# Designs tried in a protein design chat: VH-VL binders against q8vl04. Part 9

Target 1, 152 residues: q8vl04
Amino acid sequence: MKKQERQRYIKRLLSSNEIERQEDFVKLLRAEDIDVTQATISRDIKDMQLVKVPSATGGYHYSMPVQKQMDTEKKLKRTLKDAYVSYATQDKFVLIKVLPGNGPALATLIEAMHYDEIFGTLGDDAHVLIICKSLAMTLELQQKIQRLLSDH

## First folded at step 4 (VH-VL)

Design p9 (framework fv_maftivimab)
Fold by ESMFold2-Fast, scan of step 4:
Structure p9 (fold): chain C 152 residues (1-152), chain A 122 residues (1-122), chain B 106 residues (1-106)
Amino acid sequence: as target 1 above (152 residues)
Amino acid sequence: EVQLVESGGGLVQPGGSLRLSCAASGFTFSSYYMNWVRQAPGKGLEWVSVISGSGGYTYYADSVKGRFTISRDNSKNTLYLQMNSLRAEDTAVYYCARGYFSGRYLYYMDVWGQGTMVTVSS
Amino acid sequence: DIQMTQSPSSLSASVGDRVTITCRASQSISSYLNWYQQKPGKAPKLLIYAASSLQSGVPSRFSGSGSGTDFTLTISSLQPEDFATYYCQQSYSTFTFGQGTRLEIK
């Protein structure tokens, strides 16, 4: 696997998992049939500038650095403002309609934000469907998206 | 308008207890980490405690661990700080502050209350 | 635990001056550093987050730089309303404030 592809996978793992130890990365990647060593993961952590931040469950977990998160949030705000058409919510679903050609990019940016409320995100050409973990979390995500839309 | 208003401060004897409240308005309170930060007279800012939006995560400065308890009631949009076994060095203005976090990351404190004074003396 | 040290502890300057305040972390905190301004009798106000990002509504004369352990807040041309105490804060592992830098009129 090429370094860029492996690092994109690492970003995905960070979105869905609380990874506390370097060994946990190796275990999760090997479970997905990605052959890595601890030395390789150590280099990826350094290269991606991953940091340990406090975990909601206690202890610490690996995270993307603040600057990368801020850059992603800026791109998300810009993409939303440029392509936003409408949104609707239903139970644990948030459906965002965008101008054609923008759905997959928006879905990727939302996933990269690592919102804990999100179970999964799907994008087609003109829609992004966000599936939240619960009704309460759908409302929290809706507030975050509304803030992004209304923020200058 | 986004606003935080502290209350409950006052004069207490060493070893006493006091509970501070912070009333939030103008935003979805349950979506935000909340902090208590204190400032002793003529001194700098000292972070005291943080609580997650759901209340499931709390963390404390070493100086207050075991004595202070942070909590929240999201149905009332109110943050609390229960202070037990108070010492003279706990004398300070106590601010509540909204923590901005995106996803799982703690970033900064963007909205602050006016503060409430706690004086611990004989 | 992460300690934050500011330099200088106090500073006198004149309107129009370029002012720099330094903040040092006891260990690497990447760019997880914020700057706050506090005027007498008032609550702190966020100026800069993520080491160099200017908070909305804050004048462009304020800027932040640095990464790892060494950080700087710069005011390019001091204005009368800028006389205040400035605090740095790490957000890498919970929060720790520096001791503050008092900026006073010369």
Scores: ipSAE 0.007, ipTM 0.599, lowest interface PAE 9.3, mean pLDDT 85

Design q1 (framework fv_recibokibart)
Fold by ESMFold2-Fast, scan of step 4:
Structure q1 (fold): chain C 152 residues (1-152), chain A 122 residues (1-122), chain B 108 residues (1-108)
Amino acid sequence: as target 1 above (152 residues)
Amino acid sequence: QVQLVQSGAEVKKPGASVKVSCKASGYTFTGYWMHWAKQAPGQGLEWIGWINPNSGGTYYNQKFQGRVTMTRDTSISTAYMELSRLRSDDTAVYYCARSGYSYGLYWYFDLWGQGTLVTVSS
Amino acid sequence: QIVLTQSPGTLSLSPGERATLSCRASQSVSSSYLHWYQQKPGQAPRLWIYGASSRATGIPDRFSGSGSGTDFTLTISRLEPEDFATYYCQQYGSYPLTFGQGTKLEIK
């Protein structure tokens, strides 16, 4: 597995799991048939600048650095503000219409946020279709999008 | 130590405004959302809204929209909630509480301030 | 908005007994976003169970949470004197965020 692909997996693991030790990354990746060594994970942790934050269960767990997270959100917010036309929701779907040429970029930024609500995201030239895991999660994602649009 | 420390009790007259502070320490202030909740005497909790300390972006529960303003000062790791046009039914303990930001971090309130009693009486 | 209804409103029991607290949502809530808080008089709420079933830091194993969809339960297998408090369920799945009205556990 290429470095970039592996690091995307690590980001997804962080979004759905409280990972306390480097060994836990190895275990979770191996469970998905991704062959990694602890040395590889140590390099990924350094490269991604992962930090340990307090855990509700006691001790600490790994997290993305807050500055990296905020930078991605700022780019998403700017792209939405610049290109947003409209949005609609139905059941598990959120459809965002944007100015032509902006769909793929917006889809990529939404993917980079790794929102737990999202099952999958598809972008064409002027649309981003987001498929959510449930109706409740669609409503939560809708509120997140509304907040990004309302911020100044 | 990871903690949230709120300002002291306030007594206000109807129609006045109150501004409550919540000072964070022991963690990266801009890495977590800060929420506010209301608890009237002998009653349950009611969510007021949140502020993103990094961007300054806010979201308010519609029930409080138009009367509440949330701000922050990142230089002193402090969040503020101002409630205007106070009424007697605004008498309550107001709490600040931290929630996770993104990427699977805590979507629950794992750290709470001690609360600030605001009394509104004529 | 999602309304969380807790039952009973007040539960009077003795130490050593089992307590079962219910939280019913007006519409489906992902278990990942359903949490329980304990509050004692004069104190701030404290995170007790998160994600429907995970115990927070320092919470005794006599506490367990379960449920999915619209029905969630907090169970205390053998009550201790320090467990008498008000328990609130809370959802973080949809805005506005909401709490249940609370279940007060009191000594019989």
Scores: ipSAE 0.000, ipTM 0.505, lowest interface PAE 15.5, mean pLDDT 83

Design q10 (framework fv_recibokibart)
Fold by ESMFold2-Fast, scan of step 4:
Structure q10 (fold): chain C 152 residues (1-152), chain A 122 residues (1-122), chain B 108 residues (1-108)
Amino acid sequence: as target 1 above (152 residues)
Amino acid sequence: QVQLVQSGAEVKKPGASVKVSCKASGYTFTGYYMHWAKQAPGQGLEWIGWINPNSGGTYYNQKFQGRVTMTRDTSISTAYMELSRLRSDDTAVYYCARSGYSYGLYFYFDYWGQGTLVTVSS
Amino acid sequence: QIVLTQSPGTLSLSPGERATLSCRASQSVSSSYLHWYQQKPGQAPRLWIYGASSRATGIPDRFSGSGSGTDFTLTISRLEPEDFATYYCQQYGSYPLTFGQGTKLEIK
């Protein structure tokens, strides 16, 4: 696998997983049939400038450089809080109703988070439809959205 | 070191309620879901549901819906499962177990409580 | 709900032999969300294999997991006395979360 393609996978894993050790990257990538070694991952961590940040679970986990991730998450949280009306879930679907004019912006921000739960997002003027990969992933995404709404 | 320590065995009469506790230590309590599972004597495991200790949000298996209530107290890192209107077939060992809500690494039960035996008898 | 069917229900073998335990799902389950737990009498279950093929910390390399879709297998290449226990497969792919009925590995 090409370096750029592998690093896109790593970025995607980071958005959806709390990865504490280099060996966890190896395991997750190999589970997707991506053949990597710890030496390769060590170089990717350095090249991507991944940092260890405090984990809600205690200890630390790898993350993209803090400023880029925090900016996207801040915008998502702000937009969600400001425009949120309601949401509903069904099977693989999360439908978020927002104040008119906010759907496309919210969909773009959700997409920019690179949540592994998400197959795709569609935004119109007042709705964001999120298509998840499974029912389990839909419920986990629901919890992430609830945390963003309740965060102080 | 992660530990989940459950309350002691209970004997209840049919129609009563039981509240089992699960005290977490060695990690950030609000960072993981807490699940509950039932194991009747000599039988396999049955999933009851989960609570998100951060939000208080819960999800219950339909088989237990209406009789189970999950709560938590973040000040003492303790989760609770209350089962009401007890029947003889509720006699079982009840386990708490944690899982993450990040995809991949944490969607499994990596640590379990020791179990709490609940006996329902007249 | 996804039903997990384990076979055989009881597997009687001697130390030194190879054990193969099967878990069949009623619907496709992503390998990332299929796990195996070991349980000994009087004890809580313990995570053994996660994501179909990844050994949990401290689990000997004689244990391996494999499979995808609806068919998953736990293999023990050379049984040790401490391996005799009940093994449960479990899916985290859809709600309600479900466990197989267990395969009891017992000494012949």
Scores: ipSAE 0.000, ipTM 0.506, lowest interface PAE 14.7, mean pLDDT 83

Design q11 (framework fv_recibokibart)
Fold by ESMFold2-Fast, scan of step 4:
Structure q11 (fold): chain C 152 residues (1-152), chain A 122 residues (1-122), chain B 108 residues (1-108)
Amino acid sequence: as target 1 above (152 residues)
Amino acid sequence: QVQLVQSGAEVKKPGASVKVSCKASGYTFTGYWMHWAKQAPGQGLEWIGEINPNSGGTYYNQKFQGRVTMTRDTSISTAYMELSRLRSDDTAVYYCARSGRSYGLYWYFDLWGQGTLVTVSS
Amino acid sequence: QIVLTQSPGTLSLSPGERATLSCRASQSVSSSYLHWYQQKPGQAPRLWIYGASSRATGIPDRFSGSGSGTDFTLTISRLEPEDFATYYCQQYGSYPLTFGQGTKLEIK
């Protein structure tokens, strides 16, 4: 597996797990048939600039650095402003229509934001379909998207 | 019908080995992890390990490492757990259970076998 | 390994009463990977609540799950006779996967 794909997977693991040890990354990645060693994960942690932050229980867990998250948000805002056409919501679905060629890039950026509201995101050439965990969370995500569209 | 069917009860002597089977039907066998769990009489559940039926890759709980071997045969959608050097405290019901493989999707045991009682007695 | 401690070990109640079952983890567990199973004598466990709060298919709305971090709860608002069983919490966030020791819900 290419480094970029593996690191994207690591970001997903961080969004749903409080990972305390490098060994835990190795186990979780192997469960998905991603061949890694502790040496590989050590390099990925450095490359991604992951930091340890305090957990509510007093220990520490790995997290994305705040500055890289801000950079991702800036890219997301630019992509939305440049390519946005319209969006619609239905129950647990948010469908964003974009200019052709921009769907996959937008889907990737939305996933990189690790919004808790999102179950999954699918992008084709001109659309991004976001599947939310509940109706209430769809409304919350809609508000986040509106802020991104209106933000300078 | 989506189902896991396990082999029948076994009675073994200390030091022997036992191989329990778990036959899957009604779903794509290679699309899900297969797990094994132990439940001693009157006790709670203990996770033994998992196998990826697609790759054959396994991960075992350290407590059982060296005594447990998990395998599968994709041609008959069947998973196996072999426990060697049996002791009296291996007497238990052994369950197979499936979980989803995709990140964050179905990482819970939504389908279980009926259980296989293994009795170890002299 | 993450140790899950359930309390109480045994809970004796009557039909119609409210039940509250606790599961405490030795270290933080993402709510997405904290699950509850129901087991009746002689039967395999059955998935009951997944991701701390989502009811599995067919599970009555009198069951609810909540919690985050290290403290998780399964609540049954009004016990029915068929609810008397052993309930296990389980984490799927970190290897080795672990279960709590179980809470046995018994009729008084």
Scores: ipSAE 0.000, ipTM 0.506, lowest interface PAE 14.4, mean pLDDT 84

Design q12 (framework fv_recibokibart)
Fold by ESMFold2-Fast, scan of step 4:
Structure q12 (fold): chain C 152 residues (1-152), chain A 121 residues (1-121), chain B 108 residues (1-108)
Amino acid sequence: as target 1 above (152 residues)
Amino acid sequence: QVQLVQSGAEVKKPGASVKVSCKASGYTFTGYWMHWAKQAPGQGLEWIGWINPNSGYTYYNQKFQGRVTMTRDTSISTAYMELSRLRSDDTAVYYCARSGKYGLYWYFDLWGQGTLVTVSS
Amino acid sequence: QIVLTQSPGTLSLSPGERATLSCRASQSVSSSYLHWYQQKPGQAPRLWIYGASSRATGIPDRFSGSGSGTDFTLTISRLEPEDFATYYCQQYDSYPLTFGQGTKLEIK
């Protein structure tokens, strides 16, 4: 598994689980047939700058730093502003058209935001197809995209 | 029981603002979108907009855009609709209604009892 | 916006008779997103038929909905006294969401 793919998976684990120790990451990743060592996870934690925050059950659990989340959103806004052409929606699909060469970068940034509305995202050279969990979620995602585009 | 309970009747002067509340009970407040609709005396229903209580995101009918603000407080399962710069034609019963359970059901299966807002000099 | 036009505006009938209420859309509406509500004076609307033809919980089988595209119908096979109310059609297919102006079903 490539470093970037593994780190995206780690970020998703953090959104659905309270992970207290490095060995818990190893267990969860291995349960999904992802072969990792504690040394690899330790490096990922440093690279992603994960922080420990108070847990509801006592002690601490890992979380994403606020600064990194803000940096991702800033990059997403800039990429949308610079490359956006149009968008269309159909049922649970959002199709964003961009200037050629920008689709994969935009898809990666949208995935990095980990929006709850999104089931999956696929990008080619000039398009990003976003599959939402439902029609209502598509409309909410459309609102988020519109706000990013209209933001000064 | 599953219900939506709205705040009581209000009498306002032209130019004032009114804030109506809608308290949900008996279901997961963040699992449904909350909509608001207007019904002037003797008239039909007019859709105002929705709020997603989970995210706080809103969508307003263009006719009300700039005068309506929808908010929520998840700690007390309550949604709010504030209408500003009131005019006499804002006199109406305002309803809250839920839809879109986890993004699946697109009909208003539960309504509040309505809040009468009277705008008069 | 999609305009829903209901006809007739007022329908005067006696108990025991058949009622047919029409809802016509200015453009095509998926049947899955066309709904009917009943409202009595002083009360909130109540979901009656959803998805053009499905009865909501507790709604008697004398009520039936049908239609597709731009033409939708609510039929009451044999009117009972409690059925006299205003009925609204509503579309959830596109924004802004819209309601018809209502058909008032009244006793002759």
Scores: ipSAE 0.006, ipTM 0.500, lowest interface PAE 12.7, mean pLDDT 84

Design q2 (framework fv_recibokibart)
Fold by ESMFold2-Fast, scan of step 4:
Structure q2 (fold): chain C 152 residues (1-152), chain A 122 residues (1-122), chain B 108 residues (1-108)
Amino acid sequence: as target 1 above (152 residues)
Amino acid sequence: QVQLVQSGAEVKKPGASVKVSCKASGYTFTGYWMHWAKQAPGQGLEWIGYINPNSGGTYYNQKFQGRVTMTRDTSISTAYMELSRLRSDDTAVYYCARSGYSYGLYWYFDLWGQGTLVTVSS
Amino acid sequence: QIVLTQSPGTLSLSPGERATLSCRASQSVSSSYLHWYQQKPGQAPRLWIYGASSRATGIPDRFSGSGSGTDFTLTISRLEPEDFATYYCQQYGSYPLTFGQGTKLEIK
């Protein structure tokens, strides 16, 4: 497994699991038939600059650094401003129309923001469809996206 | 003082490439998109595409896709349009023009370059 | 792509007369994204009306724009000699951006 591919997998694990120890990474990766050592994971943690943050359940868990979240938001703002065409909402749906070729990239960036309001995001060539968990959450997401668009 | 100044007239042979420049002054170059348009002799305007000088992102009209390349140099506030595999029907005046892209504002061409005549003849 | 059809192609009038220029879109265009440019021979186009009805800076009150959906109009209430030029409508509602073929205002 290449380093970049393995690190993408580690990011996925962080989004769906609260990982407290380096041994937990090894266990989860091995469950997917990815053979790694604790030394390899220790290097990945350093390379990705993962940090331990307080958990709601007590103790700590690994997380992506705040700076990477800020960098993702800046990239999202730039991509939205470059590709944005129109925006509409309907119940639990937010539909963003973008310039052709930009839908999948924008969908990936929105997903990388880990907005709690989002149930799922789908991108085709020229559209990003965001499915929210509730009407109230759709309104909250709408405000967040409008702030990204209105930032001069 | 707010101005777009384009490079001078070019004469090219069929099959050659031409690169036109558009130098911006008097405003923040990265704050506006830069568009290019074609006007054949005695004809109307045809939109070629745009470049976002801040990101380098481009969008080309499908009619020119594969033959046009837009670039910019932010250090000298200059945008470029290169058109390759020139044909006689590429003979035209080429214009650069800026547009805003801020959310909630009208997108329109409020500032234009003076135009660059490109003649393609054997 | 949205096709903009301007009519007439050439309009021959005298100073003092009223001019009405039409721009018809092949599909609906938000008025916010319909603009008009004036071009004189040997010169670059100049923004004249933006958002269907807003005069650009320095444009005289005799010029007005109107319309919505697929039908847009540029009106000059009383032609002055300097108004004789070619006028282009343009849409920024969808890519590729498109211009009409132009209406040439010429002296009768």
Scores: ipSAE 0.000, ipTM 0.489, lowest interface PAE 15.7, mean pLDDT 84

Design q3 (framework fv_recibokibart)
Fold by ESMFold2-Fast, scan of step 4:
Structure q3 (fold): chain C 152 residues (1-152), chain A 122 residues (1-122), chain B 108 residues (1-108)
Amino acid sequence: as target 1 above (152 residues)
Amino acid sequence: QVQLVQSGAEVKKPGASVKVSCKASGYTFTGYWMHWAKQAPGQGLEWIGIINPNSGGTYYNQKFQGRVTMTRDTSISTAYMELSRLRSDDTAVYYCARSGYSYGLYWYFDLWGQGTLVTVSS
Amino acid sequence: QIVLTQSPGTLSLSPGERATLSCRASQSVSSSYLHWYQQKPGQAPRLWIYGASSRATGIPDRFSGSGSGTDFTLTISRLEPEDFATYYCQQYGSYPLTFGQGTKLEIK
């Protein structure tokens, strides 16, 4: 397995499992027939800058660093600034029109922000449709997007 | 001085390709969208497409899709439009024009290049 | 696509007269996305009115734009010799962006 493929798999494991120890990574990867050593995982943790955060069940588990989340927001701001065409709202719906080729990427970035207001996000080539949980939450999301568009 | 300066007139044979340039000066090149429009002799304006100079993202009018390619070079603040497989009805003046994209701005062409005449003849 | 139809195609008037130029859209266009450009022979178009009714910088107050929905109008209250040109309406409300075929304002 190549380093990039392995690290992509590690990211996937983090999203679906609460992993407390480096040994747990080794066990989960070997269960999928990926032969890896604890030394290799130790280097991957350092390379990916994984951190330990409090677990909902008590104790700590590995997670992607806060810097990655800040980088996601910065990328979202750039993508909105660069590709934004128009913005419209209708009750629980927010429709963002963008330059073609940017819809799926914008939808992915919005989803990665984990906004509590969002029920679901669908991206087409030139459109992002956001379905909010309520009318009030649509207005809150609109304010957040407006701030991203106007932010320096 | 805020301006868009386009390359000079060109004469091409049917089936050839032409690449027109549009050099921006006096403003932040990556802060505005760039559009291209066609005007055949004695006729009105027809929108060809748009490019975001910051990202390189493009969108083309379906009528020109497959024959037009828009690019830019941010190091020299220049946008390009290449039109391939030229036909006699591609004979026209081609214009570049900028528009804003920020929230709260109207989407309009406040600055235009002087135009580039492309003649396609056998 | 949204088709913009301008009328008349040619308008022959004398200096001092009032000109009324029409632009009709095949479907509703937000006024904020309807614009007018002036073009003289051998020159690039120049932004004249944006958002249906706002004059661009330097445009004389004898020019006014109005309209909403599908019907838009450009009015020149008292024609000056320099006003004789071709005027194009344009929509930026949906892709592909479209222009009207133009109204040529010529001296009678």
Scores: ipSAE 0.007, ipTM 0.515, lowest interface PAE 11.2, mean pLDDT 85

Design q4 (framework fv_recibokibart)
Fold by ESMFold2-Fast, scan of step 4:
Structure q4 (fold): chain C 152 residues (1-152), chain A 122 residues (1-122), chain B 108 residues (1-108)
Amino acid sequence: as target 1 above (152 residues)
Amino acid sequence: QVQLVQSGAEVKKPGASVKVSCKASGYTFTGYWMHWAKQAPGQGLEWIGWINPNSGGTNYNQKFQGRVTMTRDTSISTAYMELSRLRSDDTAVYYCARSGRSYGLYWYFDLWGQGTLVTVSS
Amino acid sequence: QIVLTQSPGTLSLSPGERATLSCRASQSVSSSYLHWYQQKPGQAPRLWIYGASSRATGIPDRFSGSGSGTDFTLTISRLEPEDFATYYCQQYDSYPLTFGQGTKLEIK
């Protein structure tokens, strides 16, 4: 596995796990047949600038730095404003129509935000289909997208 | 309901092989590791290994390496453990149990099968 | 491999008494990966305490776990008839995964 692929997987692990130790990354990655060493993970933590934040359990766990999260949100806002055409919802689906050539990029940025409301995101040339976990969560996601569009 | 159901008791001769099944229901089969453990009569538990049902990857306790093979069939949410070259000291109850993997640090056995008694005798 | 040694091997007590079960590791184990299971004759083990001190769902508050490093304890403040069983500690910190030999709680 290439560095970029491994680091994308690490980001996903952080969204679903409270990881306290570097050894826990090694165990989780090896669980998925991704061969890593302690040294490899130590370098990935440095490269990704992961930080430790307080847990509800009374300890600390690794998290993405705030600055990187802000950069992703900024890119998402820009891409939405530049390419946005229309927006529709149906049940637990959100369909965003964009200018041709912009769907895959927008889908990637939305996934990078790690919104809890999202089950999955698919992008074609001119559309992004977001599948939410529930009807209530679809409404929450709609509010977040409207906020991104509104320059608040 | 969330459960693991194992195959029935087996009686085997020394040198034979035995294959035990563990059928999962009520949860996403590929979301958890499946482990196997051995409990000889009147003894404690001994970990044999695990299989990742999503990838098919395995990790075996070196004590059983070369004699144990773990497989799964995702279409029927069933895991299998085959133990070959059976000896009298393989007589035991064999358990399957799940643990968390990629979606949480739930690395404990929160769900167990009922156990399968394997008796090795002439 | 990490060897877990439980003591005593057998503990004979009466309902209403306090039970203290020990689990000692041959080397340091993170408390996050030290767990306790209860097993009754003819039954599969059941998760009882995980992460050294967290009760599994449905486990009565008379049960508590504590400890860190190499020394872990399971305490039952006031024994009920249904608590008489064998208790196993288990580590998930390093491979191979290991269990203690068990402490059997039996009625006097």
Scores: ipSAE 0.000, ipTM 0.506, lowest interface PAE 15.8, mean pLDDT 84

Design q5 (framework fv_recibokibart)
Fold by ESMFold2-Fast, scan of step 4:
Formats: structure tokens, C-alpha cells, sequence
Structure q5 (fold): chain C 152 residues (1-152), chain A 121 residues (1-121), chain B 108 residues (1-108)
């Protein structure tokens, strides 16, 4: 697996799991047939600037840098929920329909997320067109958008 | 322990509908896309579509659009595919298969055992 | 729609021989999204090679995959009796997802 692909997977694991130890990353990745060492994970944690935050169980677990995540994702989530109408996908394209006047602002926020899946993003008055690098990346981005819309 | 178990064989008349189930166990059901594929007797595989169990979102191959409906029940980790207005060329083994753990794995690493649907008068 | 054409349709060989199975795409497919599955009669397909060249878990090293663009190959360096099956290539690059028609590897 390439470093970029592995780090995207690590970020996704963090959203669904409370991971307390580097060994837990190794176990979760190997359960999916991704062969990694603890040394590799140690470097990934450093590269991604992961931090430990308090857990409900009384310990700590790994998380993305809180301030950057909260600022960017919170703004995107609020704006998307306020303006979202519908979306459609075709091959490498995600087309999001929004309330008129909101396209350019939403496009800017999506670009600010620096999603690896995105080749480019364009907004007009009522639409955001996202051009992905491949079909597989379009599906990954669609999943991320669905999670933002479904968060409670 | 990681497996997909499909419902049993069905015999239907032309014009009827059939609903096939696929029960997932041993993994996080909402972490993978669920696909359906068809294999007519003595023929190759044909992709029908997918459902995202997390959102309920679906995508169907245009060839089946208007006749296929995919749903899921997250409380029992089960996906369903319903095919309506059955005709003789729908006679096939139908498979469910998973892909894309959290959107990363774009291949079918786990398959159900298959469900034979026979459409005959 | 990307059409995957496999050749030959049937390949008759003896155990111990080398097998070469071809998959040609009607348009370019990223190697990351070209996969091979093995299927035996009465069984579900099983992932064999993913991303053109990576062996799935438990697949013997006598199997290798290669190729890029429109031409992909599955090679078995020395056939064992359990290798006689139908092999399908599949692309996950463009909708609709498609499979080749299969190459049946049979005992001579």
C-alpha cells in the first residue's frame, strides 16, 4: 500500500474507532490485509500530527488535530446542511445541487478540506461540480459527503 | 467468521418479483459497499449495482434500472435486492459481494454463496 | 461501457505447464482497478489478483498478474490440479462495472 492510501485509511479508522495504542492501528490494518509495522504507524502518526484526546473510558485515544478539524469540517458541515438540495454522480464527477447563491462558497469550503480524491472543484450559482481522480475516488468522496450529511 | 449468507433458491413465474437477502457477519456492515451481480447458467458475471449500507444510497447498472431495488436493514446487518417484472433471461445465480472498506478497497474480497433464481412458466 | 475480452475462451493444458491468460479492455483501465477472480463450478467467485499484480491472501506465488492500459495478463508458472477453473478479469475504473467473459482452464 502507498503511504497516501494508508494515511487516508488511518484517518477513516479514527472516525469510527477509539484507537488507544499504535498496536491497535497495526491490528486493524492487518485485519484488512494491509501489512504494516509499528515503526510505519509511528511515522504516520507523526506525519499526520495525530494527537491523543481523553476517552469516555478514562484513557486516551488518537484523533486528528482537533482545532484544524473542528474549524474546517464544522464550517463545511453547517454550510452543506444549510444549502444542500441533492447530489448525483457519474464516473469521476460528483454534482451537488445547492440553494441558489451558495455554490461558490461551498466549493471553496470543499477545496479547503484538501481531500486527496479531488482533482478540482467548481461552483456556479446553484451547483458544485467536483472532479475526482478516478471512479474509486469518486465513491470515497461520496461516502465522505454522506457522512457529513448524516452526522447528528 | 467473516461471511455473507444469502437466502435460498427461488422459483418464480414471468412477471413476478423476487427478493434476495444477504446477511453479513464478522465485520462492520456499514463500513463496506454491498454489490450484487448476476450469472446466467453457463455464462459469465454481470454487475447489477451497489448499496451503501451506511447511507442507504444506491447505484444501479442502467440495464437493470427500473426493475431493481436495493435496500438494507442495519439492525440485522442484511442487504436485499428485489428484481421485478421477471422474465426468462433473469434465470441466474445472484451473488452479493462487498467492496470498499470506508471507501478504500475497490475489489470484491468477500462473496455470498449465491442464490439461484429460476424464472419459468 | 468498458468491454473486457478474455483470450483464449478455453485453454487446455496439462499439470506442470505454464498458463498465460489475457484480458484486453476496449479502453484504458488503470491497473489499480483491474482484478482477477477464480471460479469453480457450483462455487462463488474468489478474489485472486487485485490491482493487476497483487495476490490476494492465500494465493500461491505461482500466480502472477501484469499489464497496464488495455492489456492485462494472468500467468500461472506451473499448473497444479487445483488450478483448473474459470478465471474472470474485472474492472472497477468506470461505470458500469464489468467482467470479462472468462477463460476456462481445463485438463488436456
Amino acid sequence: as target 1 above (152 residues)
Amino acid sequence: QVQLVQSGAEVKKPGASVKVSCKASGYTFTGYWMHWAKQAPGQGLEWIGWINPNSGGTYYNQKFQGRVTMTRDTSISTAYMELSRLRSDDTAVYYCARSGRYGLYWYFDLWGQGTLVTVSS
Amino acid sequence: QIVLTQSPGTLSLSPGERATLSCRASQSVSSSYLHWYQQKPGQAPRLWIYGASSRATGIPDRFSGSGSGTDFTLTISRLEPEDFATYYCQQYDSYPLTFGQGTKLEIK
Scores: ipSAE 0.000, ipTM 0.507, lowest interface PAE 15.3, mean pLDDT 84

